VHH binders against h2kzm9r124to488. Designs and how they scored, part 2

Target 1, 365 residues: h2kzm9r124to488
Amino acid sequence: RFTIDTSRAKSNQYVVSLCSKKIGIIEYPDGRSDKQPCDVYWHNVVLSDMNKIVTSPQSRVNKFPGMTELAKKISLTHSISSMQKLFPDEYAFYPNSWFLPAHLADFHAFYRKAQALGKTEMWFIVKPDEGAQGTGIYLINSPNQIRNVDQRQLVQEYVADPLLMNDKLKFDFRVYGVIKSINPLSIYVAREGMARFCTEKYEKPDSSNFKNLYAHLTNYSLNKANEAYVHSNTLQDQTRGSKRLLSTVFHQLESRGVKTKRLWHDIKLILVKTTLAMLPEIMLHYEHHFYDSTGPQCFQIMGFDVMIREDGTPILLEVNAAPSLTADHIVPHPGRTLLEGGQRVRSIVDEVIKIPLVRDTLLLV

## First folded at step 1 (VHH)

Design a05a (framework vhh_rezetamig_d1)
Fold by ESMFold2-Fast, scan of step 1:
Structure a05a (fold): chain B 365 residues (1-365), chain A 126 residues (1-126)
Amino acid sequence: as target 1 above (365 residues)
Amino acid sequence: QLQLQESGPGLVKPSETLSLTCTVSGGSISSSDYYWGWIRQPPGKGLEWIGHIYYSGSTYYNPSLENRVTISVDTSKNQFSLKLSSVTAADTAVYYCARVSEYWGEESGYTYFDYRGQGTLVTVSS
């Protein structure tokens, strides 16, 4: 008798529908016609009118009010920077970051001090705000290389010392956290995640290679465009695939002497500490919408992008308030590009990650 | 009912700036769900993505073209525009404006054009 409205789940509807059927939840894929509330509302995006969606004290929606903006690079950096002033050692997992145009002078000052100390090999990544595809991102080694300095953008220290596997491809982890409640704070970390690999061999940035985005950015859309991208059509592709299971990569790291239990603990702490940094703003938005609520009205799956330094230290790169839960990918028609669309093909790696994630999330609420 | 229509000159001289406008009807450009962009198809070649824009003004460009391309949006007119500077014969193509979807989290990574204009041929010639 438990009910879910997936009418606004969009591309995530397939996985949510599959999980709802598996655990016996009654799904309304087009919404309810009888005007009665569902127990769960599953949305693809955060909406400003959450209190109009969740009408019963027993109902839950899969998004916190305001979370989309709070997870964006500028707001995330503000939240973490505030915590770094009070707890610099606890929040050292986030790279040095500057907002343009506001902090341009601070970035120049940092660069000058580092040069005075003889640090000649420093690289920075420049990221536009708004958008989730890595488009427009570029590397610089001098402040005078910044384009459009008057536009809002993030400049961040580039991690030039990533831990590499035997194939020498740079990778990051997409780790999923589930915020079940904010009062009290209850966060769960999914045991499975995704390792995303570049398509070209990593070399430390220099004047000959810094424009080679296929070697420096793990961004899926850029790497998929490269002919070297390997789709993980089977679980056996995990030794060569551009998208692999986190558990498989962890086993490979462990076999090479990496202390994976410590690494996993540190990654979980990053998720918790990042959520704590965001919590005051989340609570303000939540109280505005649900001040008179008798129980938790929101829960949310969050994506955390984590890279590992060569010394085994995890670094937070980005937080995604609406990580994709799709379990397929589009393969272009023979002789055509992805721009023309294509055939939807099942992704076994995504299914192994996302079906248990969504199923367990529904069981938690 | 969503329709996109390209407009602009069909002939541009080498070294000049190619300028095209897309007019959107049957839907609002001020949508948080979509980006709006330009793709082109040179004679005998496949589609090439040029870039796209969010209604807030945030732009994303093909790295091979980024030094020459500017995309702008006018939400009051429900239009967006392309400027491509310093054109050469290699820029001769059919240019399409398009609505861009599949701009989810990084693991989906897909740029998918669900609606396109009819296309406009731009020839770069003296």
Scores: ipSAE 0.012, ipTM 0.357, lowest interface PAE 8.9, mean pLDDT 81

Design a05b (framework vhh_8h63_2)
Fold by ESMFold2-Fast, scan of step 1:
Structure a05b (fold): chain B 365 residues (1-365), chain A 124 residues (1-124)
Amino acid sequence: as target 1 above (365 residues)
Amino acid sequence: ELQLVESGGGLVQAGGSLTVSCAASGFTVSSNYMGWSRQAPGKERELVAGIYSGGSTYYADTVKGRFTISRDNAKNTLYLQMNSLKPEDTAMYYCARVSEYWGEESGYTYFDYWGQGTQVTVSG
């Protein structure tokens, strides 16, 4: 009988519990009191002493040691930059990026060179180190506009040519990858994902519109605060909802002449190539914790944020080592903000994406 | 045992300055996204300033250029320096810890704990 410890799954516990019940796994939602190991440990975060938690060679945990830091902006940028030096064409899918304060001089040099070449209307996106809330994200067209220049933040070239649907709303895709093992390397790409839409019409950045984050940023936490945000409570909302199924958006793109089979292939290659860029550091951390292991001890669901350029080219924006697996959202009370709480409501779109993802991941382990 | 205790409120003349402070216990201010919100009688609660764990700041348009959020990590204390105060700034000011309960993709950012507040009254 297969066993799972979900005591550290936190907000993800509901979906993991539901899937465990469906496939006949015995769940310990508060952990085991008998000190016996479980077959699977489901955590929401990476713990520093992973080898003390996963003590049995038959046990598996849903996080790789070090992965949280490796997926963050500075480590990801270093990993991809290293590969771009060796394979510039293969890793062209990641925008030019500078992590402050370390790369401030390099950013200034890039900007001066671009001005000398007549590229005076370049825009950059500035992201705080934590990156989670989106409210600290802003656009600049000059290095002098950077706030708190001594603080950790990512400056990245802003992609001003996104592919748009008929509603003219900017969107990106959250695509899920499952790393089953690293020795040998085994990666699966989930067939369903999420398309996240801005809440106001996109226009190229200029002095009149660059402050309108609702038109420029696809971030869920930001866009749900806009009155124009449409919660996807039913599958009928797939044509107008602010959060839609990737498969539905792909069908819409195909009807407009986009080569969706090629696009999906290229997106899968981005996931594989990004994982390969990170692999040496993942292996180093893994060997440190599990050097005496006879089999795979770790697996992990990763989130990849991909936007599509107007020409159909996919671009990697971010990698999330702990993508949310929740299948509900909070609807604020009339006249109240989300900061004051609200009622929890099922998200059918999130259920359609995340229940099969977690179920299939558990079946793979 | 999480606690946020605001202080420093009071009566101030229009055009004056005031600093409110927030002492945190049970958690570390520098490791969290912290903010200040306010609520005037009969009005909705408004987020006026925030500071991310990395030190980046946010300000509402209503206070931008007049208010400054800061923290003292050694004292585990959050501050809001308010300059050029207007009668419209009269409100109860709350210190808050920001949480991402559900995560960034299908969740939301919310203030999971508010202090008891400190009253700021601007006359004139």
Scores: ipSAE 0.000, ipTM 0.200, lowest interface PAE 12.7, mean pLDDT 79

Design a06a (framework vhh_6fv0_2)
Fold by ESMFold2-Fast, scan of step 1:
Structure a06a (fold): chain B 365 residues (1-365), chain A 126 residues (1-126)
Amino acid sequence: as target 1 above (365 residues)
Amino acid sequence: QVQLQESGGGLVQPGGSLRLSCAASGFTFSSYAMYWVRQAPEKGLEWVSTISGSGGSTYYKDSVKGRFTVSRDNAKNTLYLQMNSLKPEDAAQYYCAKEYTYDFESGEYTYYFDYRGQGTQVTVSS
């Protein structure tokens, strides 16, 4: 009988427990008292000694060693940049990027060349690295606007031409990939994803609006705080909510003349090519932890944030090694903040996305 | 299991600066967004700032934007809040927090945000 240990799943335990029960997996929510191995170990975080969790060749854990760090913006940029040197056309889906201070001179050279070509309307997004003091994400249009230029940070070309819906709100897609194995590489793309919308109308960056992150960043935590944020309470109302099903947005794009079949194909290629760019480092960490292994011992759900240019071209923005699998939303008490607690309300949109994702992932392993 | 220990508070004059620290243990620090929240006497908890697990995204209460900076050192499991140009309205007990945890025994989430510790007191007066 197939068994799963969810004792370390934390906030993701509810969805994993629900799916395990539905497909007949025997769950150990507090771990096994008999110290026998489970077939699956579901963790919310990466542990350094993962090979001690997976002691049987038939056991699997839902995280690759080192993946949390490899998916972060500087490591991701390093991996993709290495591939761009060999295959610039194949990796054009990732915006021009420079990690500082190492590439500061290259960034200045790029900017000077762009100015000489008359491309003086270019904007850049600055993403500070972890541990940096005094920094959050911000937009610049000149290298002299970089704060703390000697500190580790990513500078990336800001994609100022996003495809917009009728509401003129910028959006991105959270697309889920499941890495079943790395030797051989086997990756599956989830059938459903999430479209996340800004809460203020998009306009190209200028001196009056570049600080308005509600118009420029699709981040859920940021936009949820804006009074304009709309939570869709039904599956039928997918045209006005700040979180929508990817399939619904694809239908809307198709009705507007977007070649959605080609777009989906290109998005799937982005997931595969990004994983390939990360693969050498993933394999190095995997071999370090599982050098005696005779079978695949890791699998992982990854989140990929993809925006669409106005010409229909998809662009990769971010990779998340630990995407949230929660399917509820906290509604604050009247007159109070979310941090003061509230009632949990079922999120139908998250359920439609995440229950099939987790169920199918468990069926794959 | 989850432990959060705040420090760095004190008495400061208006316009002064303080740096708060939060030492975290019992979880994989870099995998969680962290929060600074505050509570003035006889008032409810008020959100001040959020920082993503990687430190790549930061968010602030409107009244502290430009004055406060949140950061983290994932190698040291430490969260920071640099507070500049302090105002009397900033006087409060400051707590660091992480996302809620699931209670395996009861089958319920115990808090929306996990925070443990007595916080650190910030007093702004002349």
Scores: ipSAE 0.000, ipTM 0.110, lowest interface PAE 19.4, mean pLDDT 79

Design a06b (framework vhh_8ghr_2)
Fold by ESMFold2-Fast, scan of step 1:
Structure a06b (fold): chain B 365 residues (1-365), chain A 127 residues (1-127)
Amino acid sequence: as target 1 above (365 residues)
Amino acid sequence: EVQLVESGGGLVQPGGSLRLSCAASGFTFSSSYYIGWVRRAPGKGEELVARIYPSGGSTSYADSVKGRFTISADISKNTAYLQMNSLRVEDTAVYYCAKEYTYDFESGEYTYYFDYWGQGTLVTVSS
């Protein structure tokens, strides 16, 4: 029977253990003491010496070397921008983007041309590099509003025309892709995903509202802290919960006349085309670590954040190389805050999404 | 250097009011973090009393202070405030101003935590 080492799965261990038991895989939650290799190694983070951990040609690990860096906004934008120059129609799903300080002059030129065409109310989102202290995501409508222009950061056209539901909350979809192999490229798209909702009603950005990030950003880590955030504790919470099943939102869109089969097809193409844009750099890192291997040594679950424009066009916002697979959330004790620990409570929405995702990923490898 | 400096604490009788101030330096109030007021009473753990997203104005409060405390921020002065009304003996604590960081997705885990804390200001409610 197949074996899995989950000793480095960390917070993801619970879901992986549950799925391993369900499909009959023998789990080593503390690693193997007999020095024999496992068929699968499940890590929450890429390690620098992965080729020393995956020593058997028959073993697989759930991370590609270098993928964490390649999925980051600067590297992702580089990869997609290169493809946009060759295939502008195929890669139109990624907003116009400039990485600073290198492309500041190009951004100024774009802004001046937009003003000359009468587009005076354009907004942009600024995303500082990961780990930058005291700086966060913010909206601007003029290049002179950029903070710390000499520091690494992404400036990207803000999508001001999102498709809204009846509650008028902006949302995006977290869609999961599984890269089974890169030579040849084999990608699977998970059948279920997550719709993540803002916690305040959306209004087109203007000088009075652009600072209200609860209305403009769908980030889960931001929105879960607002007192208006509603944890989806049952499937019935799909009408008001801040985290809903993608399938349920698709059914709601379909009932309103949205062509959901075409939308899903276009979203799947975004996942494939984005992975293709990243592929040359993924292959370079992979060959450096596994050049003598005759079979695939790596597979990976990737998270893709996609929003829908009012016209039904899907737009890629971000790629996450290590999406959370936890299926619980922390509720503070009565009269106490999250800083005091709280109680872990099951998240049925996360379970419905993540248990089949991990189970099917293990069946694929 | 990032600094948060609290002021406005003191001794007050039950039912009285105090306003705490938190002056920030080394960073500007922006869109990706919360400013919170955390208190620690003698012999008890930390309690997040109130938080504000300064750029958006959104606020939240602990159940123990809802309706009595109001948090606000002045972006131009880079200062946050906690207006405390109808004070009770149970509100006696050291009050800390803290800047919250939201960990971004790279590790597949993210959590809210406070990365910068002020020195604290003592509030004593007694007759």
Scores: ipSAE 0.000, ipTM 0.125, lowest interface PAE 18.7, mean pLDDT 78

Design a07a (framework vhh_7nfr_2)
Fold by ESMFold2-Fast, scan of step 1:
Structure a07a (fold): chain B 365 residues (1-365), chain A 127 residues (1-127)
Amino acid sequence: as target 1 above (365 residues)
Amino acid sequence: QVQLQESGGGLVQPGGSLRLSCAASGFTFSSYAMSWVRQAPGEGREWVSSISGSGGSTYYADSVKGRFTIARDNVKNTLYLLMDSLKSDDTAVYYCARTYEVYDEYSGEYEVYFDYWGQGTQVTVSS
């Protein structure tokens, strides 16, 4: 009978355990005591040697070697930028990006050329590298506003023309892709996803508003901390909740004349093209760890953050190699921050998204 | 430009009091939580206290509870730290920081992010 080890699933164990029980998989939540291999190993994040986890050719793990690093902004930008040089139209879904300090001169050259062409309204987002000094994400409209120029950081063109709903809140979609195998490449795109909304009304960046991150960034944890954040604990909250079902938002966009079937097709192409851009590095790491394997030993759920421009074109913002599969949220105790603890509350929106995602992933394996 | 400027540090006797101030400019002060973070000589940064944008909620590290009070004046765009019953262990450079919480999906954990920092003000408690 089919077996799964969820001892390393951590916060994702609840959803994986629930799905395993529903489809009749034998779960080992504390690992196997008989030292026999499981058919599937489910990890939250893998930072160690993968071939020590998957020693049997009949076993699979839910992570590709090196994927955590490859999906981070620097490696992702490098992979996509390489493809943009060869196929600029095919990879136009990723904003123009410069990695500092290496590409500082290229960024200055781009800016000067844009100014010479009369494009005085350009904004850029600056994202410090993981472990850089304590300067967070910020917006600029001139290269001389960059802080700590010698530090590792990403400068990226800011998309100032997002498609807005009637509430005028900026939003993005978390779309889930499952890489079933890389040889041959097989990708499954989940039918449901999450729409994440800002907590303050969007206006194009200017000198009065560019510091209002609650209006400009859709980041879940940032917006969750704002007093204006609305938890969607029922499906009836879809018109006002800060986290909504992708399908519900798509229906609302369709009712306003957006060509949602074309939009979904373009989003699926973004997932495929992004995976193709990363594929050479994924294959290199995979061969290093599984050079003598005759069958596929890895699969992985990936999260893709996609924003929609005012004209309906989708833009890739970020790729997450370990998207959260939790189906609850924490409400802090009165007068306390989340870091001081809180009460866990069930999230029906997350359940509707993540339970079918994990169930279908296990059925694909 | 965002600017945070601390003042009010200095030399104080054990058991004494100091009032630190942080003047904020270049952003809508009332829209952001603010924090005080300190760094003692040869040690890492230690979070001391935070206050919500409205001033309705305040939070303290266990090492300073009952001795320190965080406050803000949203009309004057100023953050304060009132420090009572000072101990030699309170000797550090004190920084004010613009504050928000970020969930890291890779680790599955919440982290407090500080996106802008002041230059710091030195507090020395003599023994």
Scores: ipSAE 0.000, ipTM 0.172, lowest interface PAE 14.5, mean pLDDT 79

Design a07b (framework vhh_rezetamig_d1)
Fold by ESMFold2-Fast, scan of step 1:
Structure a07b (fold): chain B 365 residues (1-365), chain A 128 residues (1-128)
Amino acid sequence: as target 1 above (365 residues)
Amino acid sequence: QLQLQESGPGLVKPSETLSLTCTVSGGSISSSSYYWGWIRQPPGKGLEWIGHIYYSGSTYYNPSLENRVTISVDTSKNQFSLKLSSVTAADTAVYYCARTYEVYDEYSGEYEVYFDYRGQGTLVTVSS
């Protein structure tokens, strides 16, 4: 019988356990007491010692060695930028980006050249290094506004022309890809994903509104703290909720004349091309840990954050090597903050997305 | 309904070991969906996560306290316990036991510890 160790799945354990039961996999939620290997090891984050996780050549783990670092903004940007030099048209889906402090002079040169060409006011998003808070993200319209210019951070062109729905809320898509193997390369794209909406109406950035992150960033943690955030647990929430099904939003876009079949094709190409850009580094890390293995020992669910421009063109914002697979959300106690505790509430939207995703991933391996 | 109750000495001498037990009622500790943990609040300060334990015995501790903390679980009694060694006046706080869970924040790449149920809290004073 097929076996899975979910002892290191942490917050993702509930969905993995539920799917394992549905398809008849024997689960060891605490690990095996007999120390025999399982067929699958499900982790939320990989340990540095990959060989300690996968000790049998028949076993698989749900993470590629080094992937957490490779998917982070600096390594991802380096991989895509390298491909943009060779194939600029094929990798145009990633915004212009600069590493600080290394590329500060290049960023200044780009800004001055764009202004000399008479371009309308440009905005940029500044993303601190991975050790900093996600809420440290901020917008600038001039290089002299960069904080702590000597510290590692990413500066990226801010897309000020997002496609909006009738409610005028900015949104992005979380699309899930599954890397089944890297030799041969085999990638699957989940049919369902999540549309994440800001909580305040979008207006093009200007000196009066650029600090209003609730209108400019779709970050779930930031937006759920806003009192306007609407949890999606009913059919009605699918039209007004802050998290909606990708399929629901696609149907709405199609009814408005958006070429959704082409859009979906372009999004799938973004996932494939991004994986190809990362592939050389993935292979180096994989071979270092599994140089004597003849079969695939890793697979991984990846999250891709995609925004749509007003013209219907998708752009890649971010890649997550450990996307949340939880099927609930936290509601603070009445009159209390989340720091004082909260109640876990079932999320129908997350279940509809993540249960089939995990189930089908387990069926693939 | 699920209830958690702290018990143990309210006064501990410097250099000794602080020992608390949490009794869980209205629900089983042998749940695969949750951890069982300890949180403290020093006077005038915010909440600090100490650590938590899975019903199998797997433990996760706050790195700043890791060398002094031991959490254990007794599923037959539906209880879990905290031992904090070598205490000082800085360990004076209200101690809460809680049903905890981890939420991955994909934007920060970090795990946040949340809880849905907690005990009333017990004041532990470290003084000679």
Scores: ipSAE 0.006, ipTM 0.401, lowest interface PAE 9.6, mean pLDDT 81

Design a08a (framework vhh_8h63_2)
Fold by ESMFold2-Fast, scan of step 1:
Structure a08a (fold): chain B 365 residues (1-365), chain A 128 residues (1-128)
Amino acid sequence: as target 1 above (365 residues)
Amino acid sequence: ELQLVESGGGLVQAGGSLTVSCAASGFTFSDYYMGWSRQAPGKERELVAGITSGGSTYYADTVKGRFTISRDNAKNTLYLQMNSLKPEDTAMYYCAKSYEYTVDESTGEYTYTPFDYWGQGTQVTVSG
């Protein structure tokens, strides 16, 4: 019988257990007491000792060695920038980016050239390194506004012209890709995803509004703390909810004249091209851990954050090697904040997205 | 071949009633979550009502208490009964099918799936 070890699934446990039961997989939620191998190992994080987890040629684990680091902003930008030098049109979906302090001079040169060409108002997003004290993500319109210029950080063109719905809230799509194998490369794109909305009306950045992150950043953790955040308790919340189904938003875009079949095709190409840009590094880490393996031993669900410009062009913002697979959220008690706790409530939107995603992933492997 | 064909639209006076129907073919109708979406001139398409394979129903706040969604699995037909119609209900109404089977929710093993197919629509015009 097909078996799965979910002892290290952690926050993924509920959805993986539910899917395993539905398709008839035998689950070991505390691991096997007989120390025999399972067919699948489901982990919430990438571990350095992956080859000690997957000891049987018939076993698979849901993470590629090194993937967490490769998907992070610095490594991702390096991989894509290398491809942009060879194929600038193919990788135009990733905003111009500069590593600081190493590329500070290049950033200044880009800015000066843009000013000379009459571009009067350009905005950039600055993403400091994780753990940098006193610095979170912020917007600038001049190189002179960079804080702690000697610190490691990423500077990237800010998408100031996002496509907006009638509510004028900025949004992005979380699209899920499943890497079934890397030799040969086999990637599947999930049919459903999530549209994540800001909680305050978007206005083009200026000196009065650039600090209002609730209008400029679609980050879920940031936006769910705002009182304006609307949890989607039913599929009917698709016109107001802060999380909506990608399919519903695509239908709304099509009704407004957006060429959604072309858009979806371009988004799928972004997932494939991004994976190809990362592939050489993924293969190096994989070979180091599984050099004697005769078949694929790793698969992985990846999250891709994509924004649409007002002209309908998709832009890649971020890649997540461990996208959340939770299907619930905490609703604060009346008159209290989320920090004070609350009632845990099922998220129908997350269930509609994540249950088929995990089920189909298990059926693929 | 999968088809959804809407009918029953027309002109109705404010305060009146109208029923629109959707004839489904090319799939096992009884297994799918089905719904009605509408699009008014100059507005985005919105989900109006949904019904699971098990018969549980969902309604947009704008139509709760006025509209009733129902299904006839023997006839492969989806219905939307619209009562107390307002000029704001004027729209093209579209029948929608989810992309996967919905397990009976009475067992506690149900999954709602997003819509992947829509019909050509039927126009409902409410005069005031």
Scores: ipSAE 0.000, ipTM 0.114, lowest interface PAE 19.9, mean pLDDT 78

Design a08b (framework vhh_6fv0_2)
Fold by ESMFold2-Fast, scan of step 1:
Structure a08b (fold): chain B 365 residues (1-365), chain A 129 residues (1-129)
Amino acid sequence: as target 1 above (365 residues)
Amino acid sequence: QVQLQESGGGLVQPGGSLRLSCAASGFTFSSYAMYWVRQAPEKGLEWVSTISGSGGSTYYKDSVKGRFTVSRDNAKNTLYLQMNSLKPEDAAQYYCAKSYEYTVDESTGEYTYTPFDYRGQGTQVTVSS
């Protein structure tokens, strides 16, 4: 019989337990008392001692060694930048990016060249290395506006031409990829994902609006704190909610003349090409932990954040090595901010996305 | 192993003061936001205060604003709650908890919220004359 250890799944345990029951997998939510190996180990984090947990050659774990660091903005940007030098057309989906302080001079040179070519209004997004859910992230239109220039941070071209829906709210897609194996590379793209909307109407950045992050940043944690945030309680709310199904938004885009089949194909290529850019580093970490392994011992659900330009071309914003698989969300207490905590309530949108995602991932393994 | 050990509770008269401490071990203390939460008899768990990993940002329940001050000493892996002008309604078992302040999870790279998962046995605060 097929077995799964969910003792280290933490916040993701509920969805994994539900899916395991649905497909007939025997779950050990507290681990096995007989110390026999399970077929699957479901973890919330990438552990340094993976080879001590996955000791059987028939066992698999839902994380690749080192993946958490490789997916972070600095390492991701390094991997993609290397590929852009070799294959600039294939990796044009990632905005021009600079590591500070190391590439500050290169950023200044790029800015000067762009101004000399008549690009008089360019905006950039600054993402500090401390990691924030839209907090600490800010827009600039000149290099002299960078705060704490000597500290580690990422500067990227800001995409000022996003495709908008009728409500004029900026949005992005959280798309899920499942890496089944890396030798050979096998990646599956989930057909359902999440569209995350800003809470205030988008206008191109200028001196009057660049500080309004609720209009410029699609970060879920930032936007759910705004009074204008609309929770989707039913599938009917998908046309107005701040978090909507990707399929619903795709149908709306198709009705407006967007070539959604081509768009989906291009998004899938972004996931594959990004994974290929990361692959050499993933393989080094994998070989270190599983060099004597005869088959694939790791698989992983990855989250990819993609926005669409006004002309319909997709761009990659970031990669998440452990996207949340919770089927609930936190709403603030009446009269409180989300940072003060809140109450967990069921999310139909997350259930529709994450239950099939986890179920299908377990069926793939 | 993550461990949190609260101390500093006791009996105090209305208007009095207490300083609670929480000794943390088993994780990189400065990398995590910390919470103070409380539970009165026959009541649910109630959030009181949050402090960011650096200590640069603090948040409070409305009823304790101006009376309570949260702080941390990252060199000593210790969280504090200074409670002034205590009221009978503040009587509860007080717990510290390890949590993220809705930021990117340093371990997973994902936006996570893990409130109240790492708390000790708590410290009792009684307010009566």
Scores: ipSAE 0.000, ipTM 0.118, lowest interface PAE 18.8, mean pLDDT 78

